Miniprotein binders against Putative pumilio homolog 16 (APUM16). Designs and how they scored, part 8

Target 1, 332 residues: Putative pumilio homolog 16 (APUM16), of Arabidopsis thaliana (Mouse-ear cress) (q9fie9)
Amino acid sequence: MANNNSFSMSTMFNTIQEILNEEPLTVPSPPSRGGYSLFHIRKAEMDIQRIFNFMTGSEDLKDDISVLDTGTLMWMASLMTSDCDYFMVITTNKNGSKTLQKLMGMSDDMDVFFFEAIMRLFIHVMTDKYASYVTIQGMRVFQQDKRELMYDQILRYACFLAGDQYGCIALNEIITDLDDPYYRDQLLDIVANNALLLSNDAYGNFVVQHVLKLRDSRCTRNIADKLCGYCVELSFKKYGSYIVERLLEAGDVPMATVVLDLLACKTEMLIRLARSEYGNFVVCKALELTNEILTADLFYGLVNRLMPYRHLLHRSPRSKIATILDSMSVPN

## First folded at step 7 (miniprotein)

Design s76f (from a01 with L76F)
Fold by ESMFold2-Fast, scan of step 7:
Structure s76f (fold): chain B 332 residues (1-332), chain A 85 residues (1-85)
Amino acid sequence: as target 1 above (332 residues)
Amino acid sequence: SPEEILKRAQELIDKARELMEEARKLLEQGDTEKALELLEEAYDLLERAWELAKELGDPELIKEALRLIEEVFRLFDEALKLRKE
């Protein structure tokens, strides 16, 4: 894969460790209460439990939320954001996340509490299946100044999020939703600049695939440039082959980048790729698209490399390539 | 078992080597078509051996299978050139 390891999974791992060290989530256990006011401690515990039950227990909250006065809502917002663990317990719960999303945007005063909590816990909120939607909702309903600060955090942590199981999903939602060209272009540039690393990552490959589906010509050309020389290697891999197929479909320049990589590789490797589980789809698509869009030099370049070995391709189960080659007008 | 996978991969490699030697003899005798048939069979065997070697995670076996695949392609190229003449 990577020759120097500078942009390898090891580099991503070190970056993740540094980020986690900057923003610890664990709150120290409270000291023994002993002889201190047991009434006050128990009342606070009951209050947070009641808020937790309200936020996480209700499936349909349309009627319940409408009967709460502004003072009660402000008190709830203040209490549930007063402790990192309280906020995370609520936001990582499916119903709690959904309820919080309904409260957001109702009052600028309440949104201050939610915004500050999200910013303090940004990485942890963004890497949770349910809590990430709270951040996405904030980007939709908060005032412009708060949204811009949240976009700045997304740019800062983009590669970390791309490498996370849930962070990559949330990042893709944000990329789709971003209507601000400044932040969108910067985020797309970060993905493109890291395309080789991400394409080889267990989760980052989904971000590259998602970005390619957006059909942003500048970003797609940048991704193709970064993957130039690696298209054959990627094509042997399940998700790497999907990325290479997307590049073939993305227009003349990305297609040419892929096909030139195929033409530059050793004959043994090209035939092995054409017979492989994932690579056969790449080679087949390269033949079909170069023929369809009338790039005759590239099409015949591929045909001339594959044709002498058509018997080996016929012996491969599920290969459509041999059928394409046989359809050529030259019998022998 | 890993031992059975290793034995199977080795059997495939040994059979491929035998076919490759027979193909070399046929090329010397001018029987290019029969040589190509044997080389096609040798390639299929080596590809299967390479897949088994990867599943086993044996770097030396993977290298040996790939080396022999490259050797088959050299013989195949030689046969194809003779066929055109």
Scores: ipSAE 0.204, ipTM 0.704, lowest interface PAE 4.5, mean pLDDT 83

Design s76i (from a01 with L76I)
Fold by ESMFold2-Fast, scan of step 7:
Structure s76i (fold): chain B 332 residues (1-332), chain A 85 residues (1-85)
Amino acid sequence: as target 1 above (332 residues)
Amino acid sequence: SPEEILKRAQELIDKARELMEEARKLLEQGDTEKALELLEEAYDLLERAWELAKELGDPELIKEALRLIEEVFRLIDEALKLRKE
């Protein structure tokens, strides 16, 4: 809102004036005509605008950040983080986010300002397209004590973030980057424990898919365990079928979990799945992988369930399964 | 429109029921091959009806389509068993 921007700028202006008044200045006395107050007002207004323009301007023009002295950098960091609204305007701007990321990690003293601002606005920062990368950068460059507090916040809000359109993207990048085994394992456990709900969510399914791509044996087995009994239901759905296909590809144990669900369902449901828009890819992959890996019991279990209905499968526009079955030797 | 989707789904269900009834008579006559052909066509129609029911978001229509899919499948299964006897 315009009123909120105006109020935010007024708050920043007042904060700057308080800082200027608090500092013991050993400068020559200003003119006795009251120009001292006007001087401080003009300087504060120019500094706010200058910082905003610098932060949100073209990235190409910021290659020389290294020429800024430590005092100037500390002053800029203090100024841009002293108001939550001002910080959010900078961090949600594409160029502002990128510039802030370059400033982070340059000094631990400066990083304190950025860390505190991120922590105060954690959910808002993490659910914005550009601001979320500021938090990700902090987790890469801040000192251990600050990173651990940020990891604690990620664990606290993991399920919420997984369900958000930008939060799920940021969470996936954090999962990829996280090399601390304690926090990584806890985050993977949270995803696995919520695998059924997330697999059925518009954004959470991308988190489950991403975690499966990591090929972490313990986490993948935990996900398979949580999805056991639901693999057929998920396979009728677009994103659910993608998750089930990834479980089939994830090794012997997750593959067996999926195939056993297929073998446990009613024959009508299995045939309907094999003919369905998304489920046909799951059944086809199950046949291909069980044949390739030479899991004869599972392969022939599927073949024996599907073969009597081969003619019905041939009538489907998804006839690839029928082609696979036709390649099998038919005993007289 | 939702009304057009509902009408199309009902038309598919009605046609499938006709084919299933014709197939039952063929099975009684021992013509299992022709019965299977009609039942397979009925199955195709019922799957389309089920997809339309899901698009419409009508729980009762979804339930009816699935019930008929199970019924036509049982007839297919019975016909296949008769062929082996």
Scores: ipSAE 0.390, ipTM 0.804, lowest interface PAE 2.8, mean pLDDT 83

Design s76m (from a01 with L76M)
Fold by ESMFold2-Fast, scan of step 7:
Structure s76m (fold): chain B 332 residues (1-332), chain A 85 residues (1-85)
Amino acid sequence: as target 1 above (332 residues)
Amino acid sequence: SPEEILKRAQELIDKARELMEEARKLLEQGDTEKALELLEEAYDLLERAWELAKELGDPELIKEALRLIEEVFRLMDEALKLRKE
């Protein structure tokens, strides 16, 4: 357990694939060394400038594309998607990404070019700061048949995307927007089945937190079930403690799962948790919520475990728990 | 320096051990309140030592600090039981 803070995304992804008993997925790593050629970069910059100038030329203070004819739009779409390297230079450029997003959804014929380019480079587009917005836009404006093929890719790479700095953000927006129950339920099941690994990840924890915010009772209970027995361990960690606090807030059943883990651990661990940098917030919230919703057995279970050591809690900078204990009287 | 941090952690552990031994003697004499006070001081010292051990990345020192913290809790449990008798 020593290296939870050093758990790498590559290790996490491989572990997830082993758990799922799936064939290993090869994550593309397109550049061996050296990025795109200087020629491609310069061509893309000139083409982006040309497109912007054309789009803004009709109205001095506004981006007006309403006057563009079908032939011009098709030419622009073809130009931007001419090859994989060129498309990546455009989509990873802030202005290029913005321009592409404006062109998407204007014509089904044009969207074929953008869809095909995105699908060829799906993981690379999804894991880039600016290009990920292009994929999100496609999922919002493309026809249903194209969106379903994009959903299939999301399911295939869900765990990898969850562990990526930009992929996790894009994945969360897609989860929020996903109204198809078939794809939604499968995606939520993937997150829940991998909840322990994701909760320990720097980026994956945001996906677990986001899913808990959806208030999907089935998924939340599945996450609680997967984290059962690990709530104390997670609560010592920054990201793990955030997840455990969200489970406490997620309703009676997930709250009970967390509190029962606290009650099952050794007294030494519970007091150390209550005094720890992140765990003190978990113990405090558990006390406040069990008291508020009048779950007397759970509340007094915690009080009885903590009360004999209240002076240790007062000596800690995390004195809020001690203050709660001092304000409470055990009823007859 | 790592050498100075190690020295500081060791000093904290040594002081905690002294307090724990004094607390054991007080428990044998039935002075549970004074024993608990010393054990609370020992705990604070060991928690600081544990933080320094983590900063050093010394797994043996981390394990030693945690073992002593567990021992402090055993002595506190003994003191609390004696108070009820």
Scores: ipSAE 0.105, ipTM 0.611, lowest interface PAE 5.7, mean pLDDT 81

Design s77a (from a01 with D77A)
Fold by ESMFold2-Fast, scan of step 7:
Structure s77a (fold): chain B 332 residues (1-332), chain A 85 residues (1-85)
Amino acid sequence: as target 1 above (332 residues)
Amino acid sequence: SPEEILKRAQELIDKARELMEEARKLLEQGDTEKALELLEEAYDLLERAWELAKELGDPELIKEALRLIEEVFRLLAEALKLRKE
């Protein structure tokens, strides 16, 4: 059959709604740049230009902004956040996003305008290439009460964001920056609970990979538990194989979960995996790590399954598996 | 093109069938080592054919490639048994 484990964005979104077992997740339609009027675009362009011209002759906007009075800063903040469509035009513009990021954190009074605008348009801001960095900046520089409300929104929409091409990047930055154990643990739990769905998603796999790089023992074990039974299927896929390799490297228990999946599958599937473009790296790493850590039962379990078919493995030009197996066999 | 991929996949399958039939005859003659070499080559061809079949999204071709891979493994198991005897 065709790829039985592929997940589309719409499939992922529908699955998340079904899994939550609470109030359905309300997702706004993706923002359309073509939906903004020419009037709003021209107004935003003029205001971006006016902001840069306000600092006429400045090549370092940050230094110039630092010397502005409170009234001017409040005026600028009010102007940039005056209308939802206008705010989106500014924040989705590369220069507008950069300018907004520099203004954030300078004054609590000013930050109220930016915070409220971000909260009104949270999903739209988080799923845009340039606007997502505005939210990231807010989570770094806003006062704690505002950051906590933003964390609550991240938790609510975490799986949706993980499945978005820009949302996944922003989510990974936020995960790295989280210093609050409560929000960090909850976010990691959401990723782990959805690890199978995310590992098979075009963008969600990057979130799973990023979380595994943190080497959080509890989260990594939870991810391993959720991927148990699926490690072979994932290992045939480019990014799925990277996730499985990270589990092998993550300690004794995640390693055992992966190796037991390899030992439980049919011999035909194991040999096919060992010869595959991505799976050969997984099988090779499983052999190397089980031998290195002296998990003899797991190592010899793999060797005994692969050894009868070692000649098939010699024909893969990138595989080290045959070399490992040959070192264990009696020379002829 | 899809037509060229289909033709290539079919050529790989046909070649693999030829190698498998030759391997069966070699096993009957007691030439187990030569049979194993041919079965290894047949497996490589079928694996490539299966990847092309998946690229095409052709369910019939996918099923045929997988069926033949299973058959290769049965022949390999037989050959390995004969080596021990």
Scores: ipSAE 0.000, ipTM 0.391, lowest interface PAE 12.8, mean pLDDT 79

Design s77e (from a01 with D77E)
Fold by ESMFold2-Fast, scan of step 7:
Structure s77e (fold): chain B 332 residues (1-332), chain A 85 residues (1-85)
Amino acid sequence: as target 1 above (332 residues)
Amino acid sequence: SPEEILKRAQELIDKARELMEEARKLLEQGDTEKALELLEEAYDLLERAWELAKELGDPELIKEALRLIEEVFRLLEEALKLRKE
């Protein structure tokens, strides 16, 4: 099925060549083809349809694009960004998005059209599966002045994007790629400041997890501070437990934040957490890491609270914790 | 089916309550070790009921299971205190 689109690509290439070879309008118009005459409107509509067919017809358009001159590329960029609906139809199409990404960065003058269209439609582009890659590409290939304006928009909408199915994926890619320390730190601060909300969100939790993988000490400590008091609640949840485990692994201060939450909760809740599907991994890791890091007070704090209930913990098939406690016990 | 899950959760709760009542009588009679065995079994049943209640999405059943878990845990704490003292 990979080979059945060859004819469509050839047809689209021929369509572009036909557009390129179309006679320029000279009379009755001024030397420019611009204007609001019905004839000019009709011709623009036909050209837009041809460009749409070219842009959306195939993922592999590298050879077709390489034969287009700068003037043709400028004309295409101007036409496809002339209307928000046309731009969105192209960018939300899998092939259209990939083709547009290949056109970006080829000319600074052409990039002005793409940049302005992206900025006008920012939220719509960033929350679409395919269109979001267009914005990511712009942040990689556009001139610094345009990239900084795009960074400002990312900062403005960061929390909204983190909560979106596609926006969270795009945001994580931007966080990874972003090498400007000012914008990177501001974006990380926004994620950290909203860590509780995001950790409990269906998509936002992936953003928090991604940021923790970066091992940025300042951001990780800020996330730990915002999750302080909620570590037990999160540890009962699948993705929340992953976040808490990463905090335990992230150094002494984040680890202490998690362990102090465990020590502050009711004994029943701690035992139920230790027996739970996800929380057992958190409690086990807390014991292992506090023992290894010479935080004996935290380690024995946990041991003293769990030890009276070691037989109850043995009844859980998931409990490595019982084995740790048994190594501390003596026969009666 | 949701009805089968509800029925199973309720059966687990009812059995746990029976074990807890038996354990209370054993604690009054000074049979702390037998009481602990029954309370540990009751705790297992209530955790399973709580998991089924979450699967069902029944907030009242979740609340009831958690309330009983706290209650059986108070009895466990009492029994462990009697044994150590």
Scores: ipSAE 0.384, ipTM 0.814, lowest interface PAE 3.2, mean pLDDT 83

Design s77l (from a01 with D77L)
Fold by ESMFold2-Fast, scan of step 7:
Structure s77l (fold): chain B 332 residues (1-332), chain A 85 residues (1-85)
Amino acid sequence: as target 1 above (332 residues)
Amino acid sequence: SPEEILKRAQELIDKARELMEEARKLLEQGDTEKALELLEEAYDLLERAWELAKELGDPELIKEALRLIEEVFRLLLEALKLRKE
């Protein structure tokens, strides 16, 4: 849906404002227990420290979590999720994240605590290198009702997550794992509708690349449509050129979109692109694929524009373009 | 009429550009909160301009609206980084 782009951008903007309005939690604070005595507060701090030590400790200890009794597991889950700061300290720790992932799915009653904590801290969890895998695990092992609520949050924040250093990695793993066609198709639509923004983003480009690797014809055509008019600009950039190359490989319609952009630009721009570090691979692939697929008009359109300047293309290291053009200039 | 839709879309784009330029100056001055207010207004205007451009079917106008929306996104990320410092 076309309006998914507007919705995704509005959601991303609101998410950024929410993050800016909240102070970052850098150190575990005592839980908000309202009305509890100092004795109870001190006891809870000692207990949470034991949980931290267990959760973030030795690799050997983590292999035996299955021997913990139900009462101990429920106590641990309740205490570590009682406050946002406690949960974040555990989930953002490499060992803590891995241990928590092993605890998830062991009990539906325990999973309620983890689910609620993840939902309250969704953006913070999803944008952390280690904590994001806790959410991914929840989407794999929680009951269907909880998984669907988590899918709804992914759809809500998809564009923002795509622009984040760790969120983009987590989003790509979720896209790969997501078997529900309703949620999968909506997520792919959000990526496609935001393809121009994401392709030019430091991290979002990896999401576009990942989606194109899935070979989903509907989504790929939608991405090609959104990138129409920008293929030359993208092809000068390292990751933009990778996206454009994938569109060339993705079938007749995406290929035509790219080639028509190349044919629409000024000749000087096309020659500069053909000689550029990344653009030479795009122009070469366009020539190879249009020749191979026998789209003669597109192939000869490119050849006719490049041929007068073929001597300039020999300056590009490892240029196949010059070889292709030279093979066509041999006299009878 | 198509002419009225085009005029409205151009007016929205022009106003958004003004707000974005003001927001850039505010970010240079460290006034992140005021910049965010202007970027939110610019985003709303560009979203409306993009809808009108789609209705009109003008590919150049659609491209221009989307480029500016992308620029708003980048300015929002810049503002977030300034707050995290």
Scores: ipSAE 0.000, ipTM 0.188, lowest interface PAE 19.7, mean pLDDT 79

Design s77s (from a01 with D77S)
Fold by ESMFold2-Fast, scan of step 7:
Structure s77s (fold): chain B 332 residues (1-332), chain A 85 residues (1-85)
Amino acid sequence: as target 1 above (332 residues)
Amino acid sequence: SPEEILKRAQELIDKARELMEEARKLLEQGDTEKALELLEEAYDLLERAWELAKELGDPELIKEALRLIEEVFRLLSEALKLRKE
């Protein structure tokens, strides 16, 4: 069934289509109700400019926002969230993002405006370097009901965010902060289910690496299962090799998955991997760990495949594998 | 330039083929040790050619380099058997 593939490339493609179908932020939405005066237009423009200057200005011009009364804060929150372009101008600015983060959590009534704006602009906010921290702050300080709705959006867009330059950073911070077992497990499952795609992605590989650092046994085993059959291919690549090395270090089951992939490949491929720029670290670690934990079948399986070709390994600029093999031949 | 990288990759492939052919003659003459040295050099040249082919993103050149790597490895395996080790 199509819906059973919701966390695949198809889900990521559908998310991208949704973003592409959004109304351009450079074209302001028309007001929902007519009847405007020249006074109203001029005053709103002046107030918006003042808010932009306050929010995006230097820190010393706004040292203590706590002196502002509730009415002034509510008015500011309402005005800066009244238009998508206004909110994005503020949140994508380094100072604006920082100032907004300070305003969040001060009042539940005010937070409604920020929450609604974040939800309306979720993908745009989450894929910006500075604006993404506004969403992260909301997840830390908003009321439980709002945080859960934000977590639902993270689950919906997790794969797309993992593939984005800034979204992957924000997603990793959310994964680290997330203490709710339901949302944490769902998010980890999405990463694991898409581990092959993400491990081969320019940014998604950082999410897989981050998740493996958490040492969650269930998620790590799920990632190992999804990468089974691909460990050799990944080990030739810079970031793929880092992921495979982490699987080797993650316990007996993930280690066995990696080593069995090495043993299943053609001898030519294994020797080429052992001599390669990144794969030599994987083969070396596999030998060291299988020897250290006394997994004799796996250790000697690797030694027996590599030993006849040790002279080719000595010709490699990185001869650690050759050194290990030589230590095995000394007793003869 | 991409043209210069392509030329360099092709020169490495051509040199490796020459070494592989010379190694075959040495194996027929029973000079297994000299053949192994030439095949090891050919293997190194082909790996360099494969890296350049990947840099170019040329699928046909990548496929050719990998085919020759497999072929030189087969010759290395035969030479090692002849040493009775």
Scores: ipSAE 0.163, ipTM 0.652, lowest interface PAE 5.2, mean pLDDT 82

Design s77w (from a01 with D77W)
Fold by ESMFold2-Fast, scan of step 7:
Parts: sequence; structure tokens; C-alpha cells
Structure s77w (fold): chain B 332 residues (1-332), chain A 85 residues (1-85)
Amino acid sequence: as target 1 above (332 residues)
Amino acid sequence: SPEEILKRAQELIDKARELMEEARKLLEQGDTEKALELLEEAYDLLERAWELAKELGDPELIKEALRLIEEVFRLLWEALKLRKE
């Protein structure tokens, strides 16, 4: 039922955002193209088919976009963004997405059409494998006023996007690209504030991992603070263990937070963790890093808890921990 | 009558809020399975309230129902994430 609830929840979320006055998805209309006669409507239908074929055709045949005249480009931009379903068909197509990305940034007037279409369909675009790159490109090439409105939408939907299979990838690209300290810090704060939820999520864990790779001291400390008390639980899990290892690698307070969680747990749990498929890497790294940076109290705290049970650790097929402990038990 | 539809929609909203508050307490206590049951029930009530609000054509009531549905959505997502553990 999880998949059914996820689909229903995504549909509800999109509907809610479209209707709420406080957070409308309303975007300024492009400059008026005037009224259309029946003649122009029929011509537009023919042009829509040609545009579709051009946009979604082979990459090799579209290298000369720059030779198209400005009028043709403006007409194409107007038509492909006039209908939400049509825009989505183009943007969710691998070749269509790539071609659209090449058209973006060529003209401020043309970019108004693309910006407005992206903003109307923001969640739909951001959660698609190919269309999400269109939004990322807009954030790279659009004028500052448009980029700031897009950043506001990213802040609004950040936690939801982090939980999506394609949204998390797009969000990570955006986090990497964000140079504005205001929007960057706000986005990092949202990730850190939701670190426990995201670390336990199938996709959100990749966002937490990505943020930790940035080595932003403030954000890493905030993540460590939110995960304090949960480091042992996370270390039994595949992606949770990766996050805990990143906190250890950060050193300072984050490393101390992890090691203190290890030292606070029951001996039985610590031994089970040390023998577990993922937790053994965490315990090993904790020993290696506390020894390397000469935090003797933390290192010997771990050694003293594990040493009486070293024979159980030798029976584990992944017992690098046993090797470390043996080095301490036979000093010669 | 419009007055009866409004009253029914309000009763559904009030009951949904009660279930949502109980679900919040259960999530705080780590009882995700019971929280999910209550949130699913709250969603069903709010979906019905939203249909009645649309029938009544009351934009403020529609916004209220959808705002509460958004809150249920957030709580359901949190509960489902915790259940994966």
C-alpha cells in the first residue's frame, strides 16, 4: 500500500499547491501574442507537430539551433509552452529535454515562456528524470529575478523533492550550484532540520550524504545534532551507515557525537553492531579515526568495550575490527 | 440544503482534526502503525469534506479542507518513512 499512498499523496500535494492562495503556483503571463483566428489555430496545430518532431528528434540533427531566426524561436517557445500537457511531453522526452536546455538562455524574451511553463509545472518537472534538467538549466541561465523565484520554489518543496527518486538527484545538483549564501544556507538548514527523516528514506539519504560531502561545518554540525541518539540505529542500515561514516570523517563535534552514541549503547548492541553487515564499517572507522587524531579517551573507550568480546568479532567474515583489537592486545 | 452541507463538512473537518491530533501523539510515541490507520481515516473524512465544499462552492471551506489534507499528507509521509525502519 506504500506505493498507492505515495501516488495519492503526490497527486494531493500538486492539487493543494495549485489551489492555496498563500502559496499559489501562479506565474506572470508571457507578453500577449494577441487573439488567434481559426486560421492561426490550424497553423499552430501543424506547427505543434513540426516542433514536436524537431524537439524530440535525434540529437545529431539539432546542433544548429543557433541558425534559427529569432521569430521562429519565439514562435516555437510560445507554442510549446501554451499547453501544460504538450510541454510535459517535450520535457520528459530525453531529446526534447536536451534540445530545450540548448534553447534556454538564448533570449530573455524566449526565457519568459520557459520560466512560466516550468513554474506552472514545477513539481511535475522536478520529479521527472529528463524534465528536472530543464529546471536546473533555468537556474543556471535565467536572469536573477527568475532564478530567485525558482529558488523560492525549491525551498518550499525541498523535503518533498528529497524523497523522490529523480527530485533528490535534481536537488543535489541545485545544492551544488547554489552560490547565493541566503538560499544555500536556507536549503542546507531544511536538509539538516529533516536529517533523521531523510537519512531513513530510500532517496532522501542521498541528499544528506551529498550535503555532508560539501563539508560545510555549520550544516554538518546541525545534521550531527539532529542524529544524536540515533547513530547506532542508523549504523545497522545500509545508507544510514554511510551517513554515520561521513559524520565520523568530518571529525570534531560530529565525530564525537557518533562515538558517544556508540559508547552509550548496551554492550550487546555494540557487539551486534560490530558484527553486522554495515555497522562493522562504522565501528572500524570510529576506531581508526579516534586513533588517527589521537583522541585517546574515545579510542580506548571503544577498545575497552570491544576487547572482552574479540573472539566473537574474529568469527565475523568482515572483522577488520578484530585486526585492530589484536594490535592493541599484543603490544610485545 | 446549503446549511446542512456546510454543517456536515464542518463535522467531518472537526473529526479529522481530532484523529490527526491523536496520530501526532502516536508518532511521538513511535506507534507508526496506529498513526497510519488514524491518518488514513482522517484523509477519507477530509476528502469527503473537500467534495462537499466544492458542491457548496465555498472557496474558504475548500482551502481549509485542502490545507488539512496537506497536513495529513505530511504526517502520512513521516509515518511511512518511520515504518520503513
Scores: ipSAE 0.000, ipTM 0.124, lowest interface PAE 21.6, mean pLDDT 78

Design s80i (from a01 with L80I)
Fold by ESMFold2-Fast, scan of step 7:
Structure s80i (fold): chain B 332 residues (1-332), chain A 85 residues (1-85)
Amino acid sequence: as target 1 above (332 residues)
Amino acid sequence: SPEEILKRAQELIDKARELMEEARKLLEQGDTEKALELLEEAYDLLERAWELAKELGDPELIKEALRLIEEVFRLLDEAIKLRKE
């Protein structure tokens, strides 16, 4: 379905939440008391409980993993991925995630098991604090054919992931790492097309901020276009104000979009914004940047709207705007 | 506590209403400068009440604070215009 922001996103979110809210399969929780020993790792002795203890143990496994023979590694990979619950218990464990990341990329044959498990559990792994890094590692070390299928899944679920507390972090790392121009541009387009929804979301705002930091002119202009009419509303909010400040810094067109929103709002709202905790930084930056780049019409437009209320602005502990106004004019 | 925050917000609103009413009387009497002082104080109080209302997450209190901010701003506009005359 095409980008119908409200309906399409709500439908996607509900469908994915239904998947995530399914009753979990039986999760193995064998106790891992003390360390584990690779000395006893033999095919005849190794079982799912030993694998779980090995993978989730607190010991540094970087060098230990390299001493395991190919047959043992293939057997471990097969057993770890044979049951969705076992794989999730390992990947959502801090040490298990780290150990699995070290195993990935060691063998194409072994990576098939990890790839298939990740693809089967994609949303579950991407929305977990530790498991999401397993997917990110796969996108770095798997062969191109597998990476492209993973990119397709990221594009499919991008908006949902942006709204998740851990998914947004993983998505931002993927955006930074993704150098394939087709997938990168598609992902940036999805973020820009949903910029209004994401900028107002508890986690999605971090994705918009991250994309703006990339300084991609096309994407930034698309974001500015989608936020046109909403810049004042966003500027009252902590993270919304950061997004608007980045648009002001992003070049003539995004800056003009923000300033025109400021000029279009009610005078009371503009003055309240100028006095507000976060909005004062937006108004101040708008004045400074329009003056600096010699955009006289926009600068004087703002000055003329604020100047009659300079005394009210001086009463605010956030008085930098009033100071700027005083420096640009003679009283009366 | 939420109860203490609500009480503080209501006290700020009540004080602002008193200042606004006194300012209206001063404007009718031509005491524009004194009216401006009271209206600017009322605006400060209402802005604080609005912040407390947001902290409480009370939609009705937020609406009331914003409505009063708009009202005091209209009085400020009138006083500013009168000062230029």
Scores: ipSAE 0.432, ipTM 0.826, lowest interface PAE 2.7, mean pLDDT 83

